# VHH binders against q9y6x5, part 2

Target 1, 379 residues: q9y6x5
Amino acid sequence: LPPKLLLVSFDGFRADYLKNYEFPHLQNFIKEGVLVEHVKNVFITKTFPNHYSIVTGLYEESHGIVANSMYDAVTKKHFSDSNDKDPFWWNEAVPIWVTNQLQENRSSAAAMWPGTDVPIHDTISSYFMNYNSSVSFEERLNNITMWLNNSNPPVTFATLYWEEPDASGHKYGPEDKENMSRVLKKIDDLIGDLVQRLKMLGLWENLNVIITSDHGMTQCSQDRLINLDSCIDHSYYTLIDLSPVAAILPKINRTEVYNKLKNCSPHMNVYLKEDIPNRFYYQHNDRIQPIILVADEGWTIVLNESSQKLGDHGYDNSLPSMHPFLAAHGPAFHKGYKHSTINIVDIYPMMCHILGLKPHPNNGTFGHTKCLLVDQWCI

## First folded at step 1 (VHH)

Design j02 (framework vhh_5j56_2)
Fold by ESMFold2-Fast, scan of step 1:
Order: structure tokens, then C-alpha cells, then sequence
Structure j02 (fold): chain B 379 residues (1-379), chain A 130 residues (1-130)
């Protein structure tokens, strides 16, 4: 029978939470599986971009989901609605569920993973839920396990997305030990529920399960604000995205806008598009605006107002606070193996290997993940 | 600096429909994951109750209370910096002052709590009677 894979994301699960809090259920999962301690994500370190990088193996400039709010200069389309179902935004890449359905003629299932409720290259996940944050983890899990057991062609690739600990990370900040402890204990309990459900349904022994995340979280403060209105008047530009990476579309000459912004704050770097650091791989796409502002870690860009966010992400992907982890268990994976670091784009070719799929051209390197896998020689 | 202005209230017969509008100023809905807009109502002698919320970001959520789920729909028009509440199949029990409110974009089920919202409109009266 073909191999099966369930990919689970807990949004905003900072890697060092594993060192600072107790996760008995996750630790039991890791004991009989593998742990990658740090996953270096793509820039910008935001939800939509990184979730799409996990399933395509591509940098944001290549897959086209370059932010959670976007403007395409060629078509003049705007993306700033979580319910926007326009395939245009997602069609610059082929996610793994599409390849799974087309290449192997197998089914895919999805509970809320970004992009799975959108037809991409005229293909939508065989089973899916329209995005709705009000739907419980239990209901998402019930649907995924039902589809894994009761589908023809068989579901071989399934995804499950959960909004925590990201929402609480924003609300309380990652340094709020009391609130974060409560939230992270609840997530560990959900991991326990996931494993128990898979065991009771007879799925556990033959299913590969990856638990990962898209980014981390850093502490913000009312003492660390950059007021963009003190730098430049609204009449000079259109704001496409604000914080911590601001996307600026000039209404006047680009050089004039750049000159008004470039020395405004010591805690913000201002880049013309062609001057964005090569290491970000964030330049070659029409949805990347002519001027990008990048705030320093923990600094928030605002428009003459206070920020209510006590935690945020989107910052430089070299920052350890922005890194998630990856844990995995199943017949494809070694038991009790720990690995230090992989790139988030490496997850895609690894998953293609596990499922027996030929990957589309991608930015990942299979060699970085081969030591996790039982069928690979790692010496 | 942040201001919310509601409009679209009025008198309607049972079974009718109304669309409420909430226009925001002092911030933009293109701000990623910064603000959510909630709709609340308060009937005479009752506490203010949360009805629906929508995120200002491209990765947000819509939420509905059980009393309005299936009848009310929240939507946004970012170009007009406006959030709408489309109210269908109105009942006499829907008679209340309707408020829009803005606060941080939270997922964890606190969207219905008044304490999560920092900015409030003045309210618009909706009366459902024959």
C-alpha cells in the first residue's frame, strides 16, 4: 500500500519553547521518532508565506505568497482577505497535495492548512474544510482521521493546521510565562489527543506524522515603536503591509520616498527592492513592493498609534526567535534521533521522498534531511 | 486617532434584511494581523453581546455567535476601509443598538468579550417590528 503522511502545524511554535516548558506528550512522540531542534524559515517570517514554503519547497519570491497582505503591480490585484479564494495568488507554485493527486492518482485531505481551500492549477485538495478559526481542533482531527480511513482513492497526504500558540503569542507575548505555560500545556494535550486518536483507529503504526510550525515569536513593547507618520506623509505612498516588514508603494518618485524613510529610525532598515539582502531570497517577484522596511527584532511599525501586540513575528529569518522546530514519527523515520538544523524548504523534498513523488524544482536539499530517514544511508 | 462610525440601522419588518456598515479611520485594514473588527449589540435591560468578528489581515478569521450563525454575514471592503454586517431573516429579538468595535486580532475564542476591544463606535439602532 502507498506510504501515508499527516503534516501538522501549530502556528507560531517557537523552537526554544521546547527547552523552557514541559511537553510530556510531545516528548513521548520524539522518543520514538526524530527531532529537528531548529528549522530556518523563509523571509518574511509570516504565516501564509512559510506554510506555502513547507508544501512547495520554494522561497517566497518563487512561490508568490510573499506576505499575508499583498499587491501585484502587474495585474493590480490586492490580497488582504483570509477568505480570498482567487487562485491567482497561489498559482506560482505546485503544492505537494496537487502533485500527490495528479502524479500518483491518490487523494489528499486538509483541515485548514493555508491554500487547501483554493483550486491551484485547477486542482483542490480531494477533501478539505473551508478556513474557519471557530472550528475546534477535535472537529479538524475527526475529519482528517475519517478521510484517512474512508476514502477511495486512498488519502496518502493529509494536513492539519491549528492557530495556537500564535494567537496567544501575539496577545500575551512569549515572555508571559504564566499565560504561555497554560497555552503550551493545552497544545501538548492536543498532541496527546492526536496520538491517542490515531492509535484507537488503527492508523498509528502505518502513518508518518510530522509536527512542525511556520515561525516563532518575539516580545514587543510600547517602548519599541517606529511611528511611520513621523517619517513620511500618507499622500506620498500606498501602504501594502505594515509590520514588522512594511511594503511601500510610492505615489511619487521612488527615490524621494526612499530619502524620506532611509534615516527615520535607527531600529528599521530601509531597502529599495534591488538592495534587499540576497540572503533573504526576497526580491524577484512582482508582489514585492519597490521599497521594503524591515524593523529590528521586537520593534513595531505603527501609524501614529500604540500597538496592542505584545508578541510578533515577520522579522529577519536569521533570528533564533523566528525559528520553529520539526518532530516526526512513523515507519519512514528513525527512532530517538536528534538533528540540529534544517531549512524549512527542505521539508518538501523529504515529504516527496516519503510519498514516492517526484518533486517539482525547488530550493530544498534532500541531503539535509536524509539522516532522519530509515531508508537512507547516513554515515 | 482611531474612530469607528456605524450606519445602516433602521426599522424593518420581521423576515426582512439590513446591511450595517462600519467605517474605520486612523488605521488601515491592510495592516497585517493588527486589528479585528467585531459587531456587538445591546438590547434594553440586557448585557452587550458579541455577534461576529473579522480579521483585518489576509490570514484572519470570521466568527459568529450561535444566535446569528447562518443569518448574519460579516465581510470587509479594504479599499473603502469598511466592515459590513449583512443581516437576513431578522426577528423581533434582533431589536437592539448595534456597535462595531476594533481590537487586536485574536483567535482563541475571546472575540466575543468587550474587554478585547479598545475602540468603539457610537452605535446604530435596529428595530424589528411590524
Amino acid sequence: as target 1 above (379 residues)
Amino acid sequence: QVQLVESGGGLVQPGGSLRLSCVASGFTFSSSDYYAIGWFRQAPGKEREGLSSISSSGYGSTSYSDSVKGRFTISRDNAKNTVYLQMNSLKPEDTAVYYCAAGPDYYEGSWYLESEYDYWGQGTQVTVSS
Scores: ipSAE 0.000, ipTM 0.281, lowest interface PAE 13.9, mean pLDDT 88

Design j03 (framework vhh_5j56_2)
Fold by ESMFold2-Fast, scan of step 1:
Structure j03 (fold): chain B 379 residues (1-379), chain A 128 residues (1-128)
Amino acid sequence: as target 1 above (379 residues)
Amino acid sequence: QVQLVESGGGLVQPGGSLRLSCVASGFTFSSSDYYAIGWFRQAPGKEREGLSSISSSGYGSTSYSDSVKGRFTISRDNAKNTVYLQMNSLKPEDTAVYYCAARYGSSWYLSPREYDYWGQGTQVTVSS
């Protein structure tokens, strides 16, 4: 029988929430599985880019989803709608569900994972739900478990995405212990529901389950704002993305725009595209704009306005506050093993190994995850 | 913020029927709210036991304990934010205080420890 894998993402689940809050259901999951305490995500530390990196094993410059709002200078296309089904944005990489369907004659199933409602290289997930934030976790889970029992061809790869704790992290900020405690308890209960449903359906013992996230969250404040309008007039540039990484398309000479921005705030770095730090792997794509602004942790870039946002992400991927975790359980994984850190791009080649798929060229290193797996010797 | 109010208890003869009602406040029965509302009972000198649960959202998924399966039916009225427990073929052993409870999450759990919000309870006595 082919191995099966369910990949679950709780958006914005900061790794150190595990240290500061109680997760009885998640801890029971980890006790008989594995925990990676920190996953170093890709820059920029945003939802669409990191979710696509998980399923492709590529840096953003390579897979082409470089932000949640994008402009392609060659084709003049704009991306800002999460319901935009233009394959153009997603076709620079091959996500694992496409590989799963094409290499092994197997089916894939998806509940709301970014990209799964888009035909990519003329292939869409065999079973999927169009993105709709109003659809409950229960409905997503019921569809996924129903599809996992489909046997012709069998669903071997399934994804499940949930918008929390990201939405509440933005609204309340990660330092709001009262509100975040309530939100995180609800998520732990959803994890309990997931495990119980899989047990009741007889799926639990033979299914590999990964629970992870795309990024963390950091505390913001109305006392930590960078007013871009105090730096430069709107007539000089087109704004492609604002905060905490601003993507600037100059309407005049690039050097002139750069000089107007360069020394405007001590709390942001201003980069010409070719000067973006190599460690970000955020340079070699037409969707990366000629100038980017990178705010310091907890600082928000605004246009002569206040921000309602008490938490945010998108910051430097070396910041622990931006890191999610990874927990996994199933026949492929050791029991009770704890690992310190992997790169988010390492998840893809690990998942390909579990499913018996040949990975497309990618930026992950299988050696980083082999200690999690029972069929690998990690020394 | 979540509150639950039970009604419909009372004295009934063996073989009789009762319908309990639970009015919920602090959330709505919609796809965006993910709550389960369950019915529990506690007889004198015994542990509190789960009987049935229903999801407030989605397709209204239900769970039943073996002791009441086929005799009790749980249902919801989304417009009234109310969950009902229809109890048929009542036995003296069904005598207990009946509680309505809510959890954030699925209706698959019938363990009292999984439920965070509790009503005051309503007495059901099956006797004669």
Scores: ipSAE 0.000, ipTM 0.196, lowest interface PAE 16.9, mean pLDDT 89

Design j04 (framework vhh_5j56_2)
Fold by ESMFold2-Fast, scan of step 1:
Structure j04 (fold): chain B 379 residues (1-379), chain A 130 residues (1-130)
Amino acid sequence: as target 1 above (379 residues)
Amino acid sequence: QVQLVESGGGLVQPGGSLRLSCVASGFTLDDSGYYAIGWFRQAPGKEREGLSSISSSGGGSTSYSDSVKGRFTISRDNAKNTVYLQMNSLKPEDTAVYYCATDSYYGSGYPLDAYEYDYWGQGTQVTVSS
């Protein structure tokens, strides 16, 4: 029987939530599986970029989903929503479901994971749901488990995406213990439902399950705003992305725009594209704009207006507040093992190993995840 | 540069109708584009509430708040890069400044939540009065 893997993402699940709240269902999952306490995500620490990095093992400059809002100056195309069906944006990498379908006679299934409703390199997930945020977790779970049991060729790779706790993190901020407690308890109950459904259907003992996230969340405030209109007139540039990483396309000389921005606020860094720190791996792609502004943690870039967000992400990926976690259970994984840190790009080659797939060239290091796996030795 | 401009507000008697327009620039409205546009209102002394949204998902998937469901209809015209809110059976409690908003829509669980939207228009006043 071929190995099977279900990859689950709870958007915006900050790693330290595990230390500050009780997760009885998740803890039961971990006690017979593995926990990675921190996953160092890729820059920028946004949903689409990091979800695509998980399934490709590539930095954003390499896979081409460099932001949630992008502009390509050559084609004049704009990307601004999770439901873009133009393969142009996604074709700079090969995600694992495509590899899974092309190397062996296997199927993939997807409930809302970014990119799975798009034909990438002429290959779309065998079973998928068009993105719709209004579809319940229960309906997504019902479809995934149906496809895992009732498919030919068999579904060996499946994905499940859920928008919380990200939406509530933005609305309430991560420091709102009362509201975040309610939301996180609900997520733990969903994890309990997931495990119970898999056990009821006889899938649990032979299925590898990874529960992870794309980024964390940090507290924002009306007292921590950077008004971009105070720095530069709107006639000098086209704004591609705003906060907390602003992507600036100059309408005049690039150096002149840079000079207007570079000393405007002590709470943001202004980079010419070639000066973006190498550690970000955020430079070598035409979708990265000529000038990038990076706000300090908890600061929001605005256009002569207030921000209603109490929480946000997208900040420097070295910040612990931006880090998610990874938990896993199944025949490929050790039981009761805790690991401190991996890179988010390391998840892809690990998943390829579990599924017996040859990975496409990637930025991950299989050695970083070896200690999680029963058939491997770690140094 | 992403910009939104609202128009079509005004004074209407109870039971009347208005159509609001939201003209988008800096991105194109089509079935291949990733976008979400929401209509919000702010009544005097109240917080902004979400009324309706339209996205590229499912060929223009729509959402409505319970307070306007069956009375308001959201639609788009891709050729004009415009989103409309058709408002019927208007009530005095519909009096508010009406805003359109768009975002990067990074997997929000609630498309009628103002916190999911980063780009806002200037607003257009709607007054329903006898």
Scores: ipSAE 0.000, ipTM 0.194, lowest interface PAE 15.9, mean pLDDT 88

Design j05 (framework vhh_5j56_2)
Fold by ESMFold2-Fast, scan of step 1:
Structure j05 (fold): chain B 379 residues (1-379), chain A 128 residues (1-128)
Amino acid sequence: as target 1 above (379 residues)
Amino acid sequence: QVQLVESGGGLVQPGGSLRLSCVASGFTLDDSGYYAIGWFRQAPGKEREGLSSISSSGGGSTSYSDSVKGRFTISRDNAKNTVYLQMNSLKPEDTAVYYCAAGYSGSYYWTEDEYDYWGQGTQVTVSS
């Protein structure tokens, strides 16, 4: 039988939560599997960009989901988390579930992973759920395991997405140990439920399972605000995205807008598109706006208002607070192996290898993940 | 349009050295291009064999076949969009047409089927 892979994401699971809280179920998972302590995500460190990078192996400038809020000036189209179903936004790359269905005549299944309820290159997952945040983890897990066990052709690639601990990270901030302890314990219990369900259904021993996340979380404060209205009048630009990375479309000369912004706050960097640091790989796409503002860690960009947000992400991807982790278990993976760091784009070629798929050209390096795999030589 | 052009082949005596170059066009060998460039060779009457690969992304991870490990070194120069194969301690059995190829290098024992684009080849002859 073909190899099977379940990819699970807990949104906003900062890597160092593993060192500051107890995860008995996750620790049992890791004991018989592998742990990558840090995953260096792509810039900007936001949900839609990083989830699409995981499944395409591409930087945001290459896959086209460059933010959670985007605007295309030619087509007048807007993208947001409440308006993300137009294939136009997703068609600049080929995600792994499309490749899985087209190369090997296999099925894919999806429980809420970003992009899986959208036809991409006229292909949608064989089994999927339309995104609805009110659907429980248990219902998502019930559907995914049913499809893994009862499909013909077989489901060989499945995804499962959960919104926590991101929602609570925003509401309470990552430094609220009482609230975060409660939330993270619940997530650990869900991991326990996942493992138990797979064992009961006879899937556990022959299924490869990856548990990862798209980004971390950093503490914000009412004392760390950048008021954009103090820098520039709203009539000079259209705001495409606000915080912590602001995307600015000038209504006047670009240089004039840049000059009004460039020295406004010591706690943000202002870039003309061509001056965005090469290490971000965030320049070569029409959806990246002419001026980008990048707030320093823990600072929030606002429009003459306070922010209720106690935690946020989107910051520089070199920051450890923005990094998730990756844990994996299954026949493809070593047992009890720990690795320090990989790039989030490295996950895609690893998954293609596990599934026997030829990956599309991508920004990942298979060598970075080969030590996790039993069929590879590390040195 | 992706193209690869090899150069640097020729006649060399046993124990000698050669450096092969592979110039890429139609894509960039920085972190935004193909993630592996490989060197292969084919001797008369033998199957094509993989020798070495280097990733175009990240840290430039390298791999070598057992037949050339310790004698050959692969490197890249992203500014020149070029991959090199430095061949030392050459033996008569290294005589072959050498090809560079672009594509996915997914394992230590990668095969030619993992590479989508191929150069025309450059002849290396090791003889006294």
Scores: ipSAE 0.000, ipTM 0.119, lowest interface PAE 21.1, mean pLDDT 87

Design j06 (framework vhh_5j56_2)
Fold by ESMFold2-Fast, scan of step 1:
Parts: sequence; structure tokens; C-alpha cells
Structure j06 (fold): chain B 379 residues (1-379), chain A 126 residues (1-126)
Amino acid sequence: as target 1 above (379 residues)
Amino acid sequence: QVQLVESGGGLVQPGGSLRLSCVASGFTLDDSGYYAIGWFRQAPGKEREGLSSISSSGGGSTSYSDSVKGRFTISRDNAKNTVYLQMNSLKPEDTAVYYCAADRYPYSLGSEYDYWGQGTQVTVSS
């Protein structure tokens, strides 16, 4: 009776992979659904920030997950793997699974989506898995489909997260066609498995499915390093996050730290917090540090060391290499429709519309996604 | 808990020298600890000024403000869990209360230095 939505993320799935590799299963999914060729993500183009933007419709400065490593100057708390389950970090926004459970007599289910194993505003997904990278895609899919088919109150919103192709993108770089071809073929096979499982269980015709990602990937090199130690001594600052966006907390003198960094490398931009470009929407939060360094695409910031990463992300969100895609299928979506670009914050109000939920105030624009939907006038 | 105790202040004539000591307790000054210690001063009616810092990483990387560079030297004795500030060629303008402060490096729990000593008075006068 109520509409149902499954939101799937393949971490680090660069939009241009769709044009450089064959995806027979994903192509069949798109043929009977919709494709958004580029999704403009939020800055910084990192996993936790963008996954939380998808489910809140907010820029990072508004939802508070401003990086994968954070420091809050007011409370003096650090965000790390050991602190990522502290609700403090996640409570600046209301994600869609919380809204789904609180506005309607409905359940939410989650297989590993960032934030879903944390009580946010005293609410946790009705069904969830604690994050564990060792759990297979098949096990995550089995749990999600069981919960979608066998729950009371009914599961109307479900999420599924998978770490690839991000892990391999970092290890091999996106230009390693041999290794990336193997990885991406495996991803396509998992999409085939997902569709087949939903058909076998009688869910396929009546379930809305979104397949998307949080960011892309760009090629890095040992020839493109910015050695921060050549610019400034460690005793001048505390390092909150390093690469490709460095978050710098000055210890003695902010102006002196800024002056040592501002002309150190032609391949990074150095910003005082108040001078961060407005287009990033990355300024108005206590967790954004007094000095931010932004490396140019493909450049890695290091501390007097080499980097083994052949691919990375976190760069300027205007870069096409940082953009994921969005594909969707189901009763809410047109069939065979291709759209060029949306903002990642637009996904949240679209999902609220599909589920019949009133969205919390957000930075998305519903009008940007209306052409994807069968019940909307696209003029 | 981290505690810092300064000593070695006093009255000295212009051109004289003093060595300040900062004894740390609650943590060990070694390469595994990633602690940084800084020296600061505050004269009556003026802002607190950072003077020098030393890290526990990479052989004890040091920094100095322009006002004291070439005259002051920071050092550490890990066996004594102590940081020193050797002050040479002292001027009347160096008269202030001197503080040592500690922070965990490279990732600190504070926006500046989290742990502060009580201060030691240095007076440069004839």
C-alpha cells in the first residue's frame, strides 16, 4: 500500500565509468528506468559528507558531517572511527529514515549506509546492520530483501551500501583499465544479482530502486605530491585532515601559518575560513577549521613521505571526475528517460515526494528532479 | 591528567639571560606521544603572545616568533620530562608572565593548546 524505496550506493562510482566500460545489467536497468548522467556532489567530495547529504538534502556546513576526520572547536571532540557512532556528530540534521519512521507508521531498513547504526535524534533504523566491511554484498542484499518483504509496520525505506569501486579506485587508480574493468564487471554482476533477487521475491514491479554513488575518483601520482613539511614546521599547527583537503588548526599564530602556506605550492589553494568560496557551501560550521588547503585535481598533500594511493577524491565538486551518476527504476520513474545533471542535495526532496513524506528544510530543489517522475509535469 | 609547572623566572638586568623550565606530568615527552609544548607570554594590558614551540615528533621540530628568533632557544629533556626556554639578550620589552602549554600532536583535542601552566614572572629592569 504505501510506496517503497530502496536506495543503493556503490562508493566511488565515477560517472564517466558508464561511458568507458560495459555494464549490461545496469544498462538493462536504465533502459526501463531513468539515468542522470552527472550528480554534482557537495564539497568536500568525501564518503561520509556526501552519503549524509544524499539522505538529508543539506550541504555539509548545514548537516555537520564536514569531513571523514573532524574536530569541533566548541566541544573539543574529535570524529574518528572510534567516535563515528557518537550521535553528537550526526544530530545537526534529520536523515530520511528518521523522518520516515516519525511522520508515518512505517519502518526503515539499513545495510551499512553511513549513519544508520547511530541513534540520531533518539531514532535508529527499525532494522539495521552494524558497520562491518567483511559482510558480503549478498548478505546485505538478503537482509534488506527479507526486511522489505516480511516487516510490520512495513519497511518503506531501505538503504544498501557497498565499498566498491572506491577501494579499488584508490588502490589502482581510475586509469588502470585492466584492474578497473575487472572491478566494474563485478559491480555490474552485483546489480544483476540485485534485480534478479527482487524479481524472484515479487518485489521488482512495485519497488522504487535508486542506484547512485557519493563521488567519483581521479588519478594520482608520485609525481604530483605537495610536501606540507617543505612549507611549514609541524610545531605551528595541529592537523585535523590531510588530503586532498587539509584542515589546519593553528597553534600559535593564524596569520603566520597562513603566510607560510599561501605561496608554498602552485598546486593548492589556501583559504582562511572566511575566504572559502561561497560556491562550496563550506564555511558556516564549527567543525570547519580556521585554515583549509585545497589541492588541485590529482595532487596529494603529504608530510615528507611518498603516497601509495593511485586514485583519490575530495577535490573541488565542480570537477566532472568527482561526479557520480544516478539511475532509478520503479513505478515512480519514467522509462527510458535520460537527464544531464542534478545536485546531490536534490535527491532527498525527490525521495520524500516518492514516499509521501514532508521534507525537513533542505538545500535541494524538487523542480530539478521532476522530469524523472511520472506524476509530475515536466515543462 | 596533564599538568605543567613553570619555574626559572625572576628579575634580570637588560642584556642578561634566564632559563625557564616546564615540567610535564600526566604524559611522557617521547616520540610515541605526539605531544607539542609551547611557550607564551602576557604583559599587563596586552594580548597573550606565542613565542616558541617544540614537537615530540621528528627529533623535536621547533618554531619561533619573530620577536624572539635568534635570542630564545627551546629544547627538551625527555628523561626529565621537561621543556626549557633559554632566553638571551633580554630587553625591558620581554617583561611578562611566561606560560608553558601542551597539546597532543598532530591531532589535538583543543583548537589551540589545551593544557596550561600557572605562569612564571620575568622582569627585565635595572
Scores: ipSAE 0.000, ipTM 0.273, lowest interface PAE 14.6, mean pLDDT 88

Design j07 (framework vhh_5j56_2)
Fold by ESMFold2-Fast, scan of step 1:
Structure j07 (fold): chain B 379 residues (1-379), chain A 126 residues (1-126)
Amino acid sequence: as target 1 above (379 residues)
Amino acid sequence: QVQLVESGGGLVQPGGSLRLSCVASGFTLDDSGYYAIGWFRQAPGKEREGLSSISSSGGGSTSYSDSVKGRFTISRDNAKNTVYLQMNSLKPEDTAVYYCAASYDYLGPWSAYDYWGQGTQVTVSS
C-alpha cells in the first residue's frame, strides 16, 4: 500500500499569526503532529515563486518562476497572469506531481495549486481543477477527497490551495486585529472541516497531511511610498514588475538607468543583476531583469500614485514577517514535536522521502527535516 | 493620483445586456510597463469574486472565471484610457456591485490588486 500525502497551502499565512490569534482546530492538528514555527522562503517572497519552490525544492533562479510578473529576455515572452498556461514558464523544473506520476505509475490530484493546470514536461496532474478563485474551499476539498478514495492508479500526492489569508492581508493589513481575527477564524474553521472530512471518509489515520503557506505579510502605509517617477522618466525603461521588488528593463544604457535610480530613495536598494546579494539566490536566470529595486519592509514602490494595499509581501526573505509556518500530521510524522526553522526548499526532499520518490537535483537539505519524521534518527 | 471610475451599471431584465466602462486616470493604459486590469463583483452576503482580467502582455491577454466565461467579454481602448466589460445573457445571480481594479502583481482574479474603483451597481430583476 503506497504512502499518501496531501499538501495544503493557505496563501499569505504569516507565521506569527499562530501566536497572536486562536486556532483551536489547527492547535489540535499540531498537538498530534509537528509544527515548524518559521519556514524561510525564497526571494522574492511572492506567491508563484514560493509555491513552485515548495514542490520543486529549487530557488527561483533555478526553477524559472522568478516573480508573479515576468519577462524572458531570450524569447521575448511576457508572463503577467495566473491564467497564463504556457508551459514555457514552468518547464525549467520538474514538480513533485510529475515525478510522482512518472516514477511509480501513481496518480496526482490538484485543487488550484499554482502550475497544476499546466502540462509541465508534457505531464499534467492526473486530476486537476483549472484555476478559478470563485470555487469554494468545500468544492476543492470534495474533489480532492473523492480523488484520494476513488482513483486507479491510486492518488498518492494531492494538493489544495486557498487564496486566504493573503487577499484579506492585502486589503486590511496584518495589524488590523479586528478584521484579521475574523478572517483567521474562518481559516481555522476550514482546517476543522478538512480534518472532519478526512476522518469521516476513513482517510485521516493513513494520510500524511502538510499545512503550510508560501509567505507572510507586512503592514504598508500611504506614508511609506517610493515614487519611481521622481527618480527616472518612463521613456528610459520598461517596467516588468513594480512592488516591492521592481524589475527594470532599460531602453537606454543600463549604467545610465542605474545612476538615475541608485540614490533616489533611502528606503530602496538598487542592484545591477550581477550585484544582487548572493544570499538571495536570485541572479542566474534570463527572467531576472538587468536592474532590480528592493524596497525596505513596509515600503511600496509606486508610479506617481497612491497604493490601496494596506499589507504586502515580496520583501527580503530574512524578514520574519515574510515567513510562513509548516504543520504536519500523519504516519510519517512525530506527535507533539516543535521545530524552529527550515528552508522552504527543504519541503520537497522531505515529501519525496515520505512518498518513496527519488528527488530531482534540488537546493533542499533532507537533514533539516529529519527530526519531523518517525523513520529518521533526530539526534 | 491613480483613479479608476466605473460606469454603465443599472437595472436590466434577465437575458439582457450591459456594457461597463472603467476609465483610468493618473496612469496610462498602453503596452508599456507590466499591468493587469480586472473586473470583480460583490453580491450581498457573498465574498468579492474575480470575473475577468486583461494584461499589457501579449497584446492584451484576457482571462475569465468559469461563472462568466462565454457570456462576458473584456476589452480595452488605449486611446480612451478605458477598459470595458461587455455582459450578455445576464441572470439574477449576476446582481452585484461591479469593481474595476489594477495591479502590477497579478496572482489571479481577486488577489493582489493595488488600485480599486468605487464600484457600479448592476441589478438583474424579474
Scores: ipSAE 0.000, ipTM 0.297, lowest interface PAE 15.3, mean pLDDT 88

Design s01 (framework vhh_surovatamig_d1)
Fold by ESMFold2-Fast, scan of step 1:
Structure s01 (fold): chain B 379 residues (1-379), chain A 123 residues (1-123)
Amino acid sequence: as target 1 above (379 residues)
Amino acid sequence: EVQLVESGGGLVQPGGSLRLSCAASGFTFSDYWMSWVRQAPGKGLEWVATISQDGSEKDYVDSVKGRFTISRDNAKKSLYLQMNSLRAEDTAVYYCARDRGYYDSSGYYFDYRGQGTLVTVSS
């Protein structure tokens, strides 16, 4: 049987939730598998960028999905409608499902993972669902397991995406123990359903399963707002993205816009594109705007309005609150092994190794994940 | 391009009811989460309610929960807010708002809103 991998993402699953809440089903999964306690994601710590980094092994400046809202200065295209199926936005990288279909005579399947409903390099996932947040976890799971069991060529790589706990993290904030306990228990029950379904269908013992996330969540407040309208008139710039990382396209001299913004708030860093810290790997792409504003953790950038968000993400990727975790189970993985930290870009070359694929050039380091794998020597 | 046109506001006594409507055009309405937001006199914008693309998921601010019902008709490209048991503190301009694309699940950041419709709850 060819090796098989199911990659599952629970959007916005902060690593520290594992320490503060009970996850009986996830803990049973980890007991017979591996846990990476923190995954250092890419900047900016947003959904589209990090989901694409997981499946390409590239920093955002390299794969081209640099935000959830983008403007390309060369082509003058806008990515503000995420249902736009223009492959232009996705074609700066080759995601793993494309490699899986082209290097091997094998199929890929996808339930809502970002990019899987778009033809990338003229290749779309063999089986996929058009993105629709209203489709239940149960329906996504039913389709994925059907495709894993009833496909020719066989599905060897499958993805499953779920919007929680991100939506509730925004609504309640990660420090709301009552509401987050309820939400996270529901997630754990879904993990239990996933494992039970795979066992019932005879898939569990021979399938590699990775459960991970794209980012964490931090507490926000109406007491921590940065009002851009108090610093600069909207006629001086075009706003490409707002919070917590604002992307500013100047309509006047760039230096004048920068000077109006640089002292606007003690809780926001203002960067000319060439001055963005090298550690972010967020500079070398036409979709990164001439001026980038980065709010401090827990601060929200607004345009003369209040914010109802009690949680948010997008902040500095060095912040532990922005980090997800990774758990995995299957024939490729050790049992009962815990690892402290990997980079989110390391997931891609690890997955290529498990599937027997030659990775495209990437920013990940296979050595960082060797200790998780039974066929590797952990030296 | 994108147009959101609200209607149905007016003067109502405490305990009364109103139904707000929003007509959308210039985009594929069924592809977007939609929200109602309001602005009371002298206050900032406050999110009120959100509805998923197919209407299966709904969220409300605590102060209106059990009193307000959000709904949509994708065939008519229309969003509705049924407001019951209205209170003086519900007095505000109500705006129909479109959520930014898929995967931006903050629920409280909107790229477009209409001109608003005034709701006054007064004795």
Scores: ipSAE 0.014, ipTM 0.376, lowest interface PAE 7.6, mean pLDDT 89

